# VHH binders against S-protein homolog 13 (SPH13): the designs that were tried, part 7

Target 1, 133 residues: S-protein homolog 13 (SPH13), of Arabidopsis thaliana (Mouse-ear cress) (q5xv33)
Amino acid sequence: GRLELKNEISGVASVRKAKLAVRCWSNEDDLGWNMLKPKQSRIWKFTTMNMWPFQKTEFRCQFRSGFGTTNEDVVTVFSVKDGFRKQCGVGGDECFWVAKRDGFYLRRIVKDGGGDSRKKYVDVLKSKWVWKW
Short names: E, the ipSAE of ESMFold2; O, the ipSAE of OpenDDE; V2, 0.75 times the mean of E and O plus 0.25 times the DockQ between their complexes.

## First folded at step 4 (VHH; framework vhh_7pa5_2)

Design h01 (from c12 with D30S S31D; at its last look DockQ between E and O 0.01; V2 from the best seeds 0.00; counts 0 for: pae E 16.3 > 2, placed apart)
Fold by ESMFold2, look of step 4:
Structure h01 (fold): chain B 133 residues (1-133), chain A 121 residues (1-121)
Amino acid sequence: as target 1 above (133 residues)
Amino acid sequence: QVQLVESGGGMVQPGGSLRLSCAASGFTFSDYAMSWVRRAPGKGPEWVSTISWSGDSTSYADSVKGRFTISRDNAKNTLYLQMNSLKPEDTALYYCATEYFDSSGLEYDYWGQGTQVTVSS
């Protein structure tokens, strides 16, 4: 499987090089807080297994931006669960998330049925940035 | 809200058959993989079988392979387990289980109350 997390926050006159602080962890590993500069991505590639009572592969993250946090403190960004993978788009083995100036989005692969076989993306808003404190 | 209701258990002699059903409601059943799990008296849970969301892929514990068949009907929101050639060691409370997420992306593990299967002479 493949997880990509990209910072697409663009700067304005009062905010330049908007950074995104992320803390992500899997079942076995916590990577701590890291900064993503505008246009930067983090990519994880991994082998997955999803059979109860066996261990499940799951990646969860917390986000802080110059515009606030996600409304939910912890966002699951990848899971081997079939329902979650279907949410990520066709195939379900690749999940792509994008932080934008106005919020945090799931970028889903949507197959174009109108002619060309090129893949298309649709960005689905998961949370606007919010200041909780 | 989310509900899984197992049925079809009962008492049967060794070598007999039963078909278990699991009625699902409160979520989009066709989006999720489904599993059967059993718990024998005095023991912890034992995974029995899993079927993918589309039904294309199935898997079984070694202890039941060749005797049990998992299936699903997404139009009826129902999961099934056909159990053949039952043995006394299959005696257990059988649960239907799944993972679910809502529109916010939150994930939950759900299972029902179980249905009792008893295999005895």
Scores: ipSAE 0.000, ipTM 0.140, lowest interface PAE 16.3, mean pLDDT 76
Fold by OpenDDE, look of step 4:
Structure h01 (fold): chain B 133 residues (1-133), chain A 121 residues (1-121)
Amino acid sequence: as target 1 above (133 residues)
Amino acid sequence: QVQLVESGGGMVQPGGSLRLSCAASGFTFSDYAMSWVRRAPGKGPEWVSTISWSGDSTSYADSVKGRFTISRDNAKNTLYLQMNSLKPEDTALYYCATEYFDSSGLEYDYWGQGTQVTVSS
């Protein structure tokens, strides 16, 4: 499995508040806390315990920022089989996660239908930041 | 330090072929989707092709579909572009780049100095 993130938190006085902390784990592994600085993009690779299509290791992640955590305690890590990024929708949509000041988003890549089929994206809000800790 | 070094460009006649290479260093090559981008004289950058991190998926601009083939060797940290049936309109400086999307749209974080491709009779 893979996790792609971009930290787009900006416009804050404190750099600390603009950092994104990420912790991913499965039943077998805990990858611990990692930090994304503002404007950084990062990819995490996960070891799949079972290569069979129907018995994949499920990874979950928690995200924390200076504005709080995701509303849900965990976010599922999408599997990557085909495509440039994570499969996140019916029909093979490509997506990755983006943290913004106002929330945590799933960014879906959308083909523009023109000469360049990879120019557009849509951000879907998945969670507002909430204070849980 | 991140480096991308393109090579393989040159001058060919219409209908000819070229194979471009891009040697990557200074970052985890296998983590990134890689793209070829070209810039013709007097024009802005034009996306040509992208390949997934694993090489399992590829995408092409309509203008090059069926003629160009993108590939990669992660063990060699190298990106390739096989260009067949070249046309004069393919004349450009070709760059390899890492691809990402940010709040402003499509972004190329890193790219090389480019290799010149000239198609002329």
Scores: ipSAE 0.049, ipTM 0.472, lowest interface PAE 4.6, mean pLDDT 82
ESMFold2 (binder alone), look of step 4: mean pLDDT 81; pTM 0.798

Design h02 (from h01 with T50Y; at its last look DockQ between E and O 0.03; V2 from the best seeds 0.00; counts 0 for: pae E 15.5 > 2, placed apart)
Fold by ESMFold2, look of step 4:
Structure h02 (fold): chain B 133 residues (1-133), chain A 121 residues (1-121)
Amino acid sequence: as target 1 above (133 residues)
Amino acid sequence: QVQLVESGGGMVQPGGSLRLSCAASGFTFSDYAMSWVRRAPGKGPEWVSYISWSGDSTSYADSVKGRFTISRDNAKNTLYLQMNSLKPEDTALYYCATEYFDSSGLEYDYWGQGTQVTVSS
């Protein structure tokens, strides 16, 4: 599996406002806060199997931007449970999330007909930024 | 119809090498991650190795790291496991496996019939 979190916040006068702070947990392990600059990604590559005796994998993250945070405090960004993997698109092996100026998006992999194996994306809004502080 | 067919097993002396193959059909092989899983006599299944759909990410069980190499040829719809420095504890029935998603997003688990690897003498 592959999980990518990308900061695409743009069109702002201040680079500080365009930064994205991310804190993630892999299962119960706290991975701490990291700062993503515009166009920067944080990527994890890992094994995902939903069959015994394979490890179950889950990532949960908090997001803070210059425009606020996600509506829910902690967002599940990857899980091996059946319903979640289907959200990420064809294959369910890769999940791609994108922060934009107006909110936090799931970038779904969708595949058009016609025989071309190149991936096509649709961005689905998951949360507008909200100010909680 | 999804089909996975393993081959390349056999008997080999300790320290020997084997290369396993898994021929895939009935789905777009290059869209899916693959794994090797083994089942030793009297034991449950043990995960051996994983490779991402593109081949750019691999991982291995601790017991086989440095000795086994997973690879794939997406043009031939074939998964491989190169097994070097074989030990008696590697004796098992080896399967290739995938989690397949159809065009509607429904998930299916597929396994081959397995190929026997026996390491003795």
Scores: ipSAE 0.000, ipTM 0.145, lowest interface PAE 15.5, mean pLDDT 78
Fold by OpenDDE, look of step 4:
Structure h02 (fold): chain B 133 residues (1-133), chain A 121 residues (1-121)
Amino acid sequence: as target 1 above (133 residues)
Amino acid sequence: QVQLVESGGGMVQPGGSLRLSCAASGFTFSDYAMSWVRRAPGKGPEWVSYISWSGDSTSYADSVKGRFTISRDNAKNTLYLQMNSLKPEDTALYYCATEYFDSSGLEYDYWGQGTQVTVSS
């Protein structure tokens, strides 16, 4: 399994506030806390017990930014094989996660109908940042 | 430090073939999808081909479909582009790159110096 994540938090005076803390784990792996700097992208790999036929491996992630945390305590992410990036439904869509100043997004890659199939994307808000007390 | 070094370019006649290589270092090559991008004189960068991290998924620009083949060897940290049936319009500086998307659209994190491909009679 794989998790792809990009930190696009920007427009803040403090670099600290623009950092994204991420912890992801599955039944087989606990990757611990990791930090993404502004504009940084990372890929996390998870052990997959069975690759056949196209089984999705479920793993969970927690996200923390200078603007808060995701509304849910745990964000569930599904790892997939090539041709399918995170939580991108069915049919070979490609997606990855993006953290922005105003929230946490799923970015869906959309093919461009003009000879270049990898030029467009749509961001879907999955969670606003919240402070939990 | 991240490095991408392209090689294999040259001058060929129309209909000829070339095989480009891209040697990657300074990062976990197998974690990243890779692309070939080319820049012709007086034109902006043009995406040529994409390959997933494992190599199981590939895609091509319409202009090169059926003629170019992208591949990778993760054990060697190397990206390849087999170019067959070359045309004059394929003349360009070819780059290997890691790609990403931002608010402005498709971008590339890292580029090599490029390797020149010239197709001419």
Scores: ipSAE 0.018, ipTM 0.359, lowest interface PAE 6.2, mean pLDDT 80
ESMFold2 (binder alone), look of step 4: mean pLDDT 82; pTM 0.805

Design h03 (from h01 with S57D; at its last look DockQ between E and O 0.01; V2 from the best seeds 0.00; counts 0 for: pae E 17.1 > 2, placed apart)
Fold by OpenDDE, look of step 4:
Structure h03 (fold): chain B 133 residues (1-133), chain A 121 residues (1-121)
Amino acid sequence: as target 1 above (133 residues)
Amino acid sequence: QVQLVESGGGMVQPGGSLRLSCAASGFTFSDYAMSWVRRAPGKGPEWVSTISWSGDDTSYADSVKGRFTISRDNAKNTLYLQMNSLKPEDTALYYCATEYFDSSGLEYDYWGQGTQVTVSS
């Protein structure tokens, strides 16, 4: 499995506050804390668990930004062995996670209905940032 | 010591243009998003525009969209505001400021002394 994440936090006073701290782990892997700079994208790969008839990996992530943490302590993400980005959406739509100033989003990539090869996206808010201390 | 010094203000007729500058010192300018804020007589501070630390992202108040352009030169530690098609309602004292966000919302850490912009026929 794999997690794709983009940091789109912008408009903050300090570049430090625009950074996104991420820790993801599964039953097989613990990737520890990682940092994404503004506009940076990263992919995390996890060992795939064979779950007949599907190959899936269940992993959890914790996200921290200058605006707080996700509302839930742990965000659960499910990934397939091949093509997480292609398999994560409804009907096979591509998707990846996006951090913004106002919250944490799942971005779904959709084909433009206009008949061209252009793609558009829809962001779905999954969690607002909250302070837990 | 953090210093922000605005300049470029003045009096112009409606439809005129001005370019404001803000000279920053006493901190790592390139690490901070910068904003312009204005205060009209008898009114509270109004956010005008913000630019990211790298200059790649900009945002504007609806009242100035399409007319104002924010930019920065990190090598010169300078923030700019190009103001076109000025209106009387743009009359205000204009400040450059550093922003920060907390759980309560947007705050400004540092302000300059401001530069006066007056739009009048």
Scores: ipSAE 0.000, ipTM 0.273, lowest interface PAE 11.5, mean pLDDT 80
Fold by ESMFold2, look of step 4:
Structure h03 (fold): chain B 133 residues (1-133), chain A 121 residues (1-121)
Amino acid sequence: as target 1 above (133 residues)
Amino acid sequence: QVQLVESGGGMVQPGGSLRLSCAASGFTFSDYAMSWVRRAPGKGPEWVSTISWSGDDTSYADSVKGRFTISRDNAKNTLYLQMNSLKPEDTALYYCATEYFDSSGLEYDYWGQGTQVTVSS
């Protein structure tokens, strides 16, 4: 499996507002809070454990942007369960997320159905940035 | 409907080799990770190996690492398990398995009927 988180926040007057703080963990690692600069990515590659009797693979993150946090405090960004894999696109073993000025998006791989062999992407808004107490 | 049909099992002496196949139908095979799971006599199921949808990522139980190789042919909708250096403890009914999601996002675990592998002198 592959998980990518990318900071694509742009069109802001302050570079400080374009930074994205992320804290992500799996069942093996908690990497603490890290800062993603504009256009910077964080990538994980891992073995997918998605069938009984083996343990499931799941990555969860918290986000802080110059515009707030995600609506849910903890966002699952990769899972082999709950239909999550198909939301990432065909195959579901690669998930790509992007932060933009207005919110946090899943970059979904879609089949266009035509004669093209080219993968296409659609960005699906998962949460606008919100301010929380 | 999802169908998984295993084949290639049989009797083999210790140190021998077998290649298992799993023919898949009723779903878009290339969208799903696939696994091999085995059940030894008198024991519960044991995970053996998993391969990603593209075939680029594989994983193995410690008991089979270096001896078994999982692979897939997405053009033929077929999953494989090459088993080398077989030991008596590899004797089991071997299943291929997948986690299927329908169009509504509900999750199902699908298994074949299994193919018997017996390693005996």
Scores: ipSAE 0.000, ipTM 0.123, lowest interface PAE 17.1, mean pLDDT 77
ESMFold2 (binder alone), look of step 4: mean pLDDT 81; pTM 0.798

Design h04 (from h01 with L106T E107Y; at its last look DockQ between E and O 0.01; V2 from the best seeds 0.00; counts 0 for: pae E 13.7 > 2, placed apart)
Fold by ESMFold2, look of step 4:
Structure h04 (fold): chain B 133 residues (1-133), chain A 121 residues (1-121)
Amino acid sequence: as target 1 above (133 residues)
Amino acid sequence: QVQLVESGGGMVQPGGSLRLSCAASGFTFSDYAMSWVRRAPGKGPEWVSTISWSGDSTSYADSVKGRFTISRDNAKNTLYLQMNSLKPEDTALYYCATEYFDSSGTYYDYWGQGTQVTVSS
C-alpha cells in the first residue's frame, strides 16, 4: 500500500504560515513530529495485512498548520479495514491527503486514464482548519 | 506595518451587551485566523474566542459559550465580538490578535492596545 501526505498550502504572505507540522503513528510506533514545507510530501510504502486474524496496518496523524489543526485531534489516514479502504478511491490501498490553506483534504483517485500514465482525482474536504485550546 | 485597533469597550451593567470591533491594517486580513484574548487585573491572559480566516469556523472558551459571538468582515478588514449577558467576571482588557500555530504550539503574532470592558452594578 501507499500513503502520501502533501502540503499544498499556498496564497499566503508568510512562509512560516505555509508550513505543516505532522506527527504520525504506524500501529504502535510513534514516528515523531516532522515539518512539511509548501509542496513537500511525506510518503510511506508498505505491505498490507487485512485478513482475519492477522494484524492490520494503520496510520494515525496529528496536524498543525499556521491556520490551525483538524477537528479530530488524531486522524486515521490509512487503514486496511474494509470501510476505510473505499474512502481512498479506486483500488483502496493508496491514500493521498492534501493540506490546503482552507483545510485538510482527501485526494480520491477516481479514474485511471488509459495510456496517459496520469490519474484523475477529486479533493474531498475532511476538515477545515480549527483553533483548539 | 501591521496594526490592530480595538474599540467598543465601556462600562455596562450585569446582563448588558457590548460589541467590540478590531480594525486591521498592514497585512492581508483574510489570510489570518483571529482571536479575542482578555486580561483581568492581576490575572494572566485568557483566550476568549477564535474565528477561522474565512469565518466558517468559530470556537469559544467554555466561560463565554452561548453569550459571546465572534464574527469578521473580510471586506472591511474588521473583527467583531458581540458580548451578551455580561457578568462581572467578564471585566477585562480585551485584545484582538492574529493566531499562528506550529509544531511548538500556539502563538499570537500581533495584538492591539486593547479595549476596556467593565461590568459593574
Scores: ipSAE 0.000, ipTM 0.186, lowest interface PAE 13.7, mean pLDDT 78
Fold by OpenDDE, look of step 4:
Structure h04 (fold): chain B 133 residues (1-133), chain A 121 residues (1-121)
Amino acid sequence: as target 1 above (133 residues)
Amino acid sequence: QVQLVESGGGMVQPGGSLRLSCAASGFTFSDYAMSWVRRAPGKGPEWVSTISWSGDSTSYADSVKGRFTISRDNAKNTLYLQMNSLKPEDTALYYCATEYFDSSGTYYDYWGQGTQVTVSS
């Protein structure tokens, strides 16, 4: 499995507040703490559970920023056998995760009608930042 | 604008090796994960490998695991793909690819022109 994450936290005076700390783990893998700088995108790989005809990975993640942490830490990623992008959830949409100033989002990629290489995104808020740490 | 230029392709015998390069420009290379994608004749694009912005995380298609290695040099704005133990089924046009969001929120998939890899005895 793959987790793709983009840090879009911006507009803060302190670079420290705009950084995103991430730790993801599954039954098979623990990748430890990782840091995303503002505007950076990263991927994490996990051992994939093979479920013919699909492959998926379920893992938990801790997300921490200068604005707090996420409420939930469960993420499911479905891998596409020959696809460039991953699918998130049952809907099968191409998507990846995005951290913003006001919360943590699942970003769906949709065609905008302007061609195969140009698309728009729809961001769905998954968690507001909370202070519980 | 974003430009990706692949090089290093060629013809090799089965079991041979190639190293592909991708020169990137027109965007902040070090901010983005980079990928290799290939297209074999008569088939759709197949994802090959992706590397994180820093290079500390990599992923591979099952078909190339253990044989291919993706790497990057952010100082040179260059992406690499070391291909070992090449097989005939690896024959394809190989593309360097990235995902980019502009200031307007538009998402783009950028691919280079590709470099041809042919594995044949």
Scores: ipSAE 0.006, ipTM 0.311, lowest interface PAE 10.1, mean pLDDT 79
ESMFold2 (binder alone), look of step 4: mean pLDDT 83; pTM 0.813

Design h05 (from h01 with S59Y; at its last look DockQ between E and O 0.02; V2 from the best seeds 0.00; counts 0 for: pae E 15.5 > 2, placed apart)
Fold by ESMFold2, look of step 4:
Structure h05 (fold): chain B 133 residues (1-133), chain A 121 residues (1-121)
Amino acid sequence: as target 1 above (133 residues)
Amino acid sequence: QVQLVESGGGMVQPGGSLRLSCAASGFTFSDYAMSWVRRAPGKGPEWVSTISWSGDSTYYADSVKGRFTISRDNAKNTLYLQMNSLKPEDTALYYCATEYFDSSGLEYDYWGQGTQVTVSS
């Protein structure tokens, strides 16, 4: 599997408001809070066998932006379960998420011909930013 | 045309060594994790080992840890299992396996035909 989180927050007067704080973990790893600068990505590659004992692989994250947090406190950003994989688009083994000024999006890869060239996508809103402090 | 072809099985004495190979074709081998799974007569499948797509991470069942080593060569599209200190309990059909996604996004579990490993006095 491949998970990418990208910060596409832009069009703001203050650079400090374009940063994205992210804390991600799996059942075995917790990386703590990290900051993504504008246009930066974090990429994880890992085993995605849909077989025991790997059938429970799941990555969860919390997000804080200059415009708030996601509505759900914890967002699942990758899971080996079939229902989740279909949300990520064709292939199902790669999930791509983007933070924008107005919210957090799943970037679903759309097949536009040409096999390996997958630059075309559709962004699906997961959550608007909300204030919870 | 996904194909997985195991080889290198055979008969060995307890304490012996054997090296299994799995030749892969019909998909981009270097994009997928690979596993070895075994099935003894009259028993269901038992997971043996898994290796990540790059080879950076390896995982083993407790029953084989320290004795078996999984590896891969992405340039040759080949998965390996080095089996040392073999025991009669290791007697089984050994399969290589992967989860494959086709261009339409449908997923499949793929297994090879298996290669027999027999450990007998």
Scores: ipSAE 0.000, ipTM 0.128, lowest interface PAE 15.5, mean pLDDT 76
Fold by OpenDDE, look of step 4:
Structure h05 (fold): chain B 133 residues (1-133), chain A 121 residues (1-121)
Amino acid sequence: as target 1 above (133 residues)
Amino acid sequence: QVQLVESGGGMVQPGGSLRLSCAASGFTFSDYAMSWVRRAPGKGPEWVSTISWSGDSTYYADSVKGRFTISRDNAKNTLYLQMNSLKPEDTALYYCATEYFDSSGLEYDYWGQGTQVTVSS
């Protein structure tokens, strides 16, 4: 399994507030807490379970930013043999996660009619940042 | 200061091969996905390929799939593009760039000066 994440938190005076803390884990792996700096992209790899005829990995992630946490304590992400990016969208759209100042998004890459398949994208809000006190 | 320096370009016959390099400095190279972009005469920039920060994921434009291979050495702060089975339509100035998406779409924060690739009989 694979998770791709990009930190696009910007427009803040403090670099600290623009950092994204991420902890992802599965039944087989616990990757602990990791930090994404502003504009940084990172991929997490997980052990893939072989479920004939498909390879599938289920993993969960927690996200924390200077603006709060995701509304849900755990975000569940599914990955198959070809990776999360290639199969997360409808019709085989490529996707990756994006953290912004106003929330946590799934970004779907939309192919244009030309040879460049990564010119356009659609962001789908998955969670606003919330403070859990 | 951020610096990207491309090299390895040249003139080749159709069907030939070239290997481009991009030396990066002035930023944490291993934190960023890197891309190759090319600009043919009279045309706008065209995305060619992207590689993730770790090198585990690679992406290609349809026009170069199966012929080009992007790779990186984070220890050397270097990006590579192996170009095989070159075609005349691959003629362009090739840039390495840091990739970024914003509200307007795909953008690139930093560019090199480019290296010229010419495919001609």
Scores: ipSAE 0.018, ipTM 0.408, lowest interface PAE 5.3, mean pLDDT 80
ESMFold2 (binder alone), look of step 4: mean pLDDT 81; pTM 0.800

## First folded at step 6 (VHH)

Design p02 (from c12 with S31D E107T; framework vhh_7pa5_2; at its last look DockQ between E and O 0.01; V2 from the best seeds 0.00; counts 0 for: pae E 12.0 > 2, placed apart)
Fold by ESMFold2-Fast, scan of step 6:
Formats: structure tokens, sequence, C-alpha cells
Structure p02 (fold): chain B 133 residues (1-133), chain A 121 residues (1-121)
């Protein structure tokens, strides 16, 4: 599977300082803290295991902004549990998350059946920042 | 070396005012949100207020809303807390705090030594 997190925070009082700190972990791995500058992304690739009775793969992330170092959201960003991967778009093994000024969005990539060869996607708000920028 | 130095505490009567300062050094001050946290005698730490890296957004604990004002001067690397209408329950050691992020993205919490505020009748 594949997890991508991108910082698209913009429209804050100083655009050059819209930094995002992110830590992601599973029951097996701690991916540590990663600092994302505006427009920067971080990608993790991993093996998914979803065969009973063996362990299932699930990642959660904690986000901290330049405003909210003491205020954080914990968000499930990847899971092989029924239904979760379907939110990530057709083919479900890749989840793309985008941080924006008002919260965290799941970027659902959809394929166009017969038109333009460009990727089409929709951003779905899944978690809001507690504090405003 | 990251350093936070608080000052401005003292003894005041109920209804009085104090202004706390925190001088920051050893990191890019204006890239980080800053907070005030207090510890009253015999109690654990209580978050008081946070200000964004730009100074445009602030948040306060319910116990201090309308009485305290957090501000910062990024040109001077200094954080402030203006405390008005002080109450005996505001008696505490006040710390400024930040989370420092190194080049690998690791987060470290940095706390100063603190400045004592005593409100007594």
Amino acid sequence: as target 1 above (133 residues)
Amino acid sequence: QVQLVESGGGMVQPGGSLRLSCAASGFTFDDYAMSWVRRAPGKGPEWVSTISWSGDSTSYADSVKGRFTISRDNAKNTLYLQMNSLKPEDTALYYCATEYFDSSGLTYDYWGQGTQVTVSS
C-alpha cells in the first residue's frame, strides 16, 4: 500500500511560515515526526496484510501546525478494514491526504472513463483544525 | 541551544495586573506557535494560552478568557502575557513553551524555568 501526505496550507498571514509537522504510526511501525513545508509531501510505502487470522494494517497520524503545537488531531489515514480503502478512490491501495487551512482532506483519485487523460479527483474534508489560522 | 527565559512575575493584590515576558533564543522564533502554561501549588500543569507563529490567531483557557491577552513581537523574539483582573486562583509558576522541530522533523518540547505569580489578599 501507499500513504501520501501533502501540505497545501495557504492563505495564512505569512504564507512562508505555513509549516506542518506530522507523525504517523501503526501497531508495528512508528514513522516519526516529519516537517512538511508548503507544497511539500511525504510518501510511505508498506506491505498490506489482510488475511485472517493474521494482523491487519492500519496507520494513524498526529498533525501539528505552526499555530497548534499544543493542539493536535489523530486521524486514521490508512486501513485494510472493510470500507476504509474504498474512500481513497478506485483500486483502494493508495490513500492521499492533504492538509489545508481549515483541516485535513482525503484526496480521492477517480479515473475518467473516456475523456481527458488527466487525473480527476475530489478533496473530502475529514478532520478540522481545532484552532483557526 | 534553545533557551526560553520568563520574567515579569511578582506579588499583586486581587484585581491587579502583571505583564509576563518570555525571551526566546536558539531557534527561529517566528516559525513556531508559543504557549503559556502554569503550575499552581500542589497541582499539575494547566495550559493557559497559545498564539500562532504570526501572532494573528490566539486561544485561551476558559478560566482566563477576557482577562488575559497573549501577544508576541517576532522582531524581538519575545512572547508576552498581559494578565488583568488577577484572582487568587491565578497564583502559579508560569512557563512559556514551544515545540522545537529539528531538520529531521523530530518534535521536542522546550520549557523555560518559569516566573512566579502570587495573587494574595
Scores: ipSAE 0.000, ipTM 0.170, lowest interface PAE 12.7, mean pLDDT 74
Fold by ESMFold2, look of step 7:
Structure p02 (fold): chain B 133 residues (1-133), chain A 121 residues (1-121)
Amino acid sequence: as target 1 above (133 residues)
Amino acid sequence: QVQLVESGGGMVQPGGSLRLSCAASGFTFDDYAMSWVRRAPGKGPEWVSTISWSGDSTSYADSVKGRFTISRDNAKNTLYLQMNSLKPEDTALYYCATEYFDSSGLTYDYWGQGTQVTVSS
């Protein structure tokens, strides 16, 4: 599968405020905090496992923006569970997330009704930015 | 050097009003959301209110909604909290706070020294 996190925060007075701090981990590895600059992405490619002893592939992240964090302190951004994968759109093996000025979105791939090759995306709000203490 | 200085606290009777101020320096104030947080004697910190960088969006804890109003003046680098209909349970040390980013990424939550609010007869 494939996981992409993209920072699309824009329309702010300061470039510093458009940065996105992320901390992501898989089942056994913690990748630590990292900064995504405006328009920057982080992409993970991996094999999905649903067999013993590696029965579940899951990526979880924390987010900090100049406007706050997500409502849920830890967000699952990829999972092999069927309910989760369907939310990511066509195929369910690729998930694309975008941070915007007003919040954190799941970018779902949807198809138009025609036979042409154009893709459409629908951005579905996961969480507005919130301040928590 | 980031600095936050709260003021405007004091002693008031139940039902009274106070206006807190927080003077900010050492960073670009209008790039950051700002919060008020309070700590009552012997208790942990409690979030009170947050205002977005532009002032367009505000949020409040249920315990203060309708009684407190957060605001900011970006030209004066100052955050405010108007506190009306004060109750004894509002007695606490009130802090203003911000999240600070630099070229190293997310670094700190900054706190002022706090200003004491005491509501009693």
Scores: ipSAE 0.005, ipTM 0.204, lowest interface PAE 12.0, mean pLDDT 77
Fold by OpenDDE, look of step 7:
Structure p02 (fold): chain B 133 residues (1-133), chain A 121 residues (1-121)
Amino acid sequence: as target 1 above (133 residues)
Amino acid sequence: QVQLVESGGGMVQPGGSLRLSCAASGFTFDDYAMSWVRRAPGKGPEWVSTISWSGDSTSYADSVKGRFTISRDNAKNTLYLQMNSLKPEDTALYYCATEYFDSSGLTYDYWGQGTQVTVSS
């Protein structure tokens, strides 16, 4: 599996408030706590159990920003499920996560409706920040 | 130092085939979706094809769909573009590049020097 996280928190006076702390883990891997500075991106590769038909790898994360946390304390950012695969492709190839000032987003890579079939992206809000501090 | 070095270009007749290669170094190749972009004389860059980091997902511009095939060998840090049924309108300088999406839209972090493809009778 693959997880890409981007910190796009901006428009804040304090750089500290724009930092994103993240901890991600699965049953197979624990990535520990990491800090993403504003505009920083991080890519994690993790083991995916590929035992057909029992592919049940879930990758979960905790997020902490200057604006608080996600609505759910733990967010499933990757899952070997049909719905996720349809949206994000095998291994999450077509998706990554983005933290913004106003919330936490799933960024989906989509085909441009234009004649050149160029890829675009769509940000889907997954959670507003809660518990501001 | 990040390097992308394209090769395999040349001159072919319409209907001919070429196989482009892009040798990557200086970065973690398999962290990036890779793309081919081409620039024809007098025109801006045109997206050609993209392949996901694992190779499990591919996409193509309508103009090359069915004729071009993108692939990669992560063990060799190499990106490929098989071009069949070449047309004169495929004449361009072909670049390999890393794709990146941010708040400003689609961007490319790294570019090669390009390899020239000329299709002419």
Scores: ipSAE 0.015, ipTM 0.411, lowest interface PAE 7.6, mean pLDDT 83
ESMFold2 (binder alone), look of step 7: mean pLDDT 81; pTM 0.798

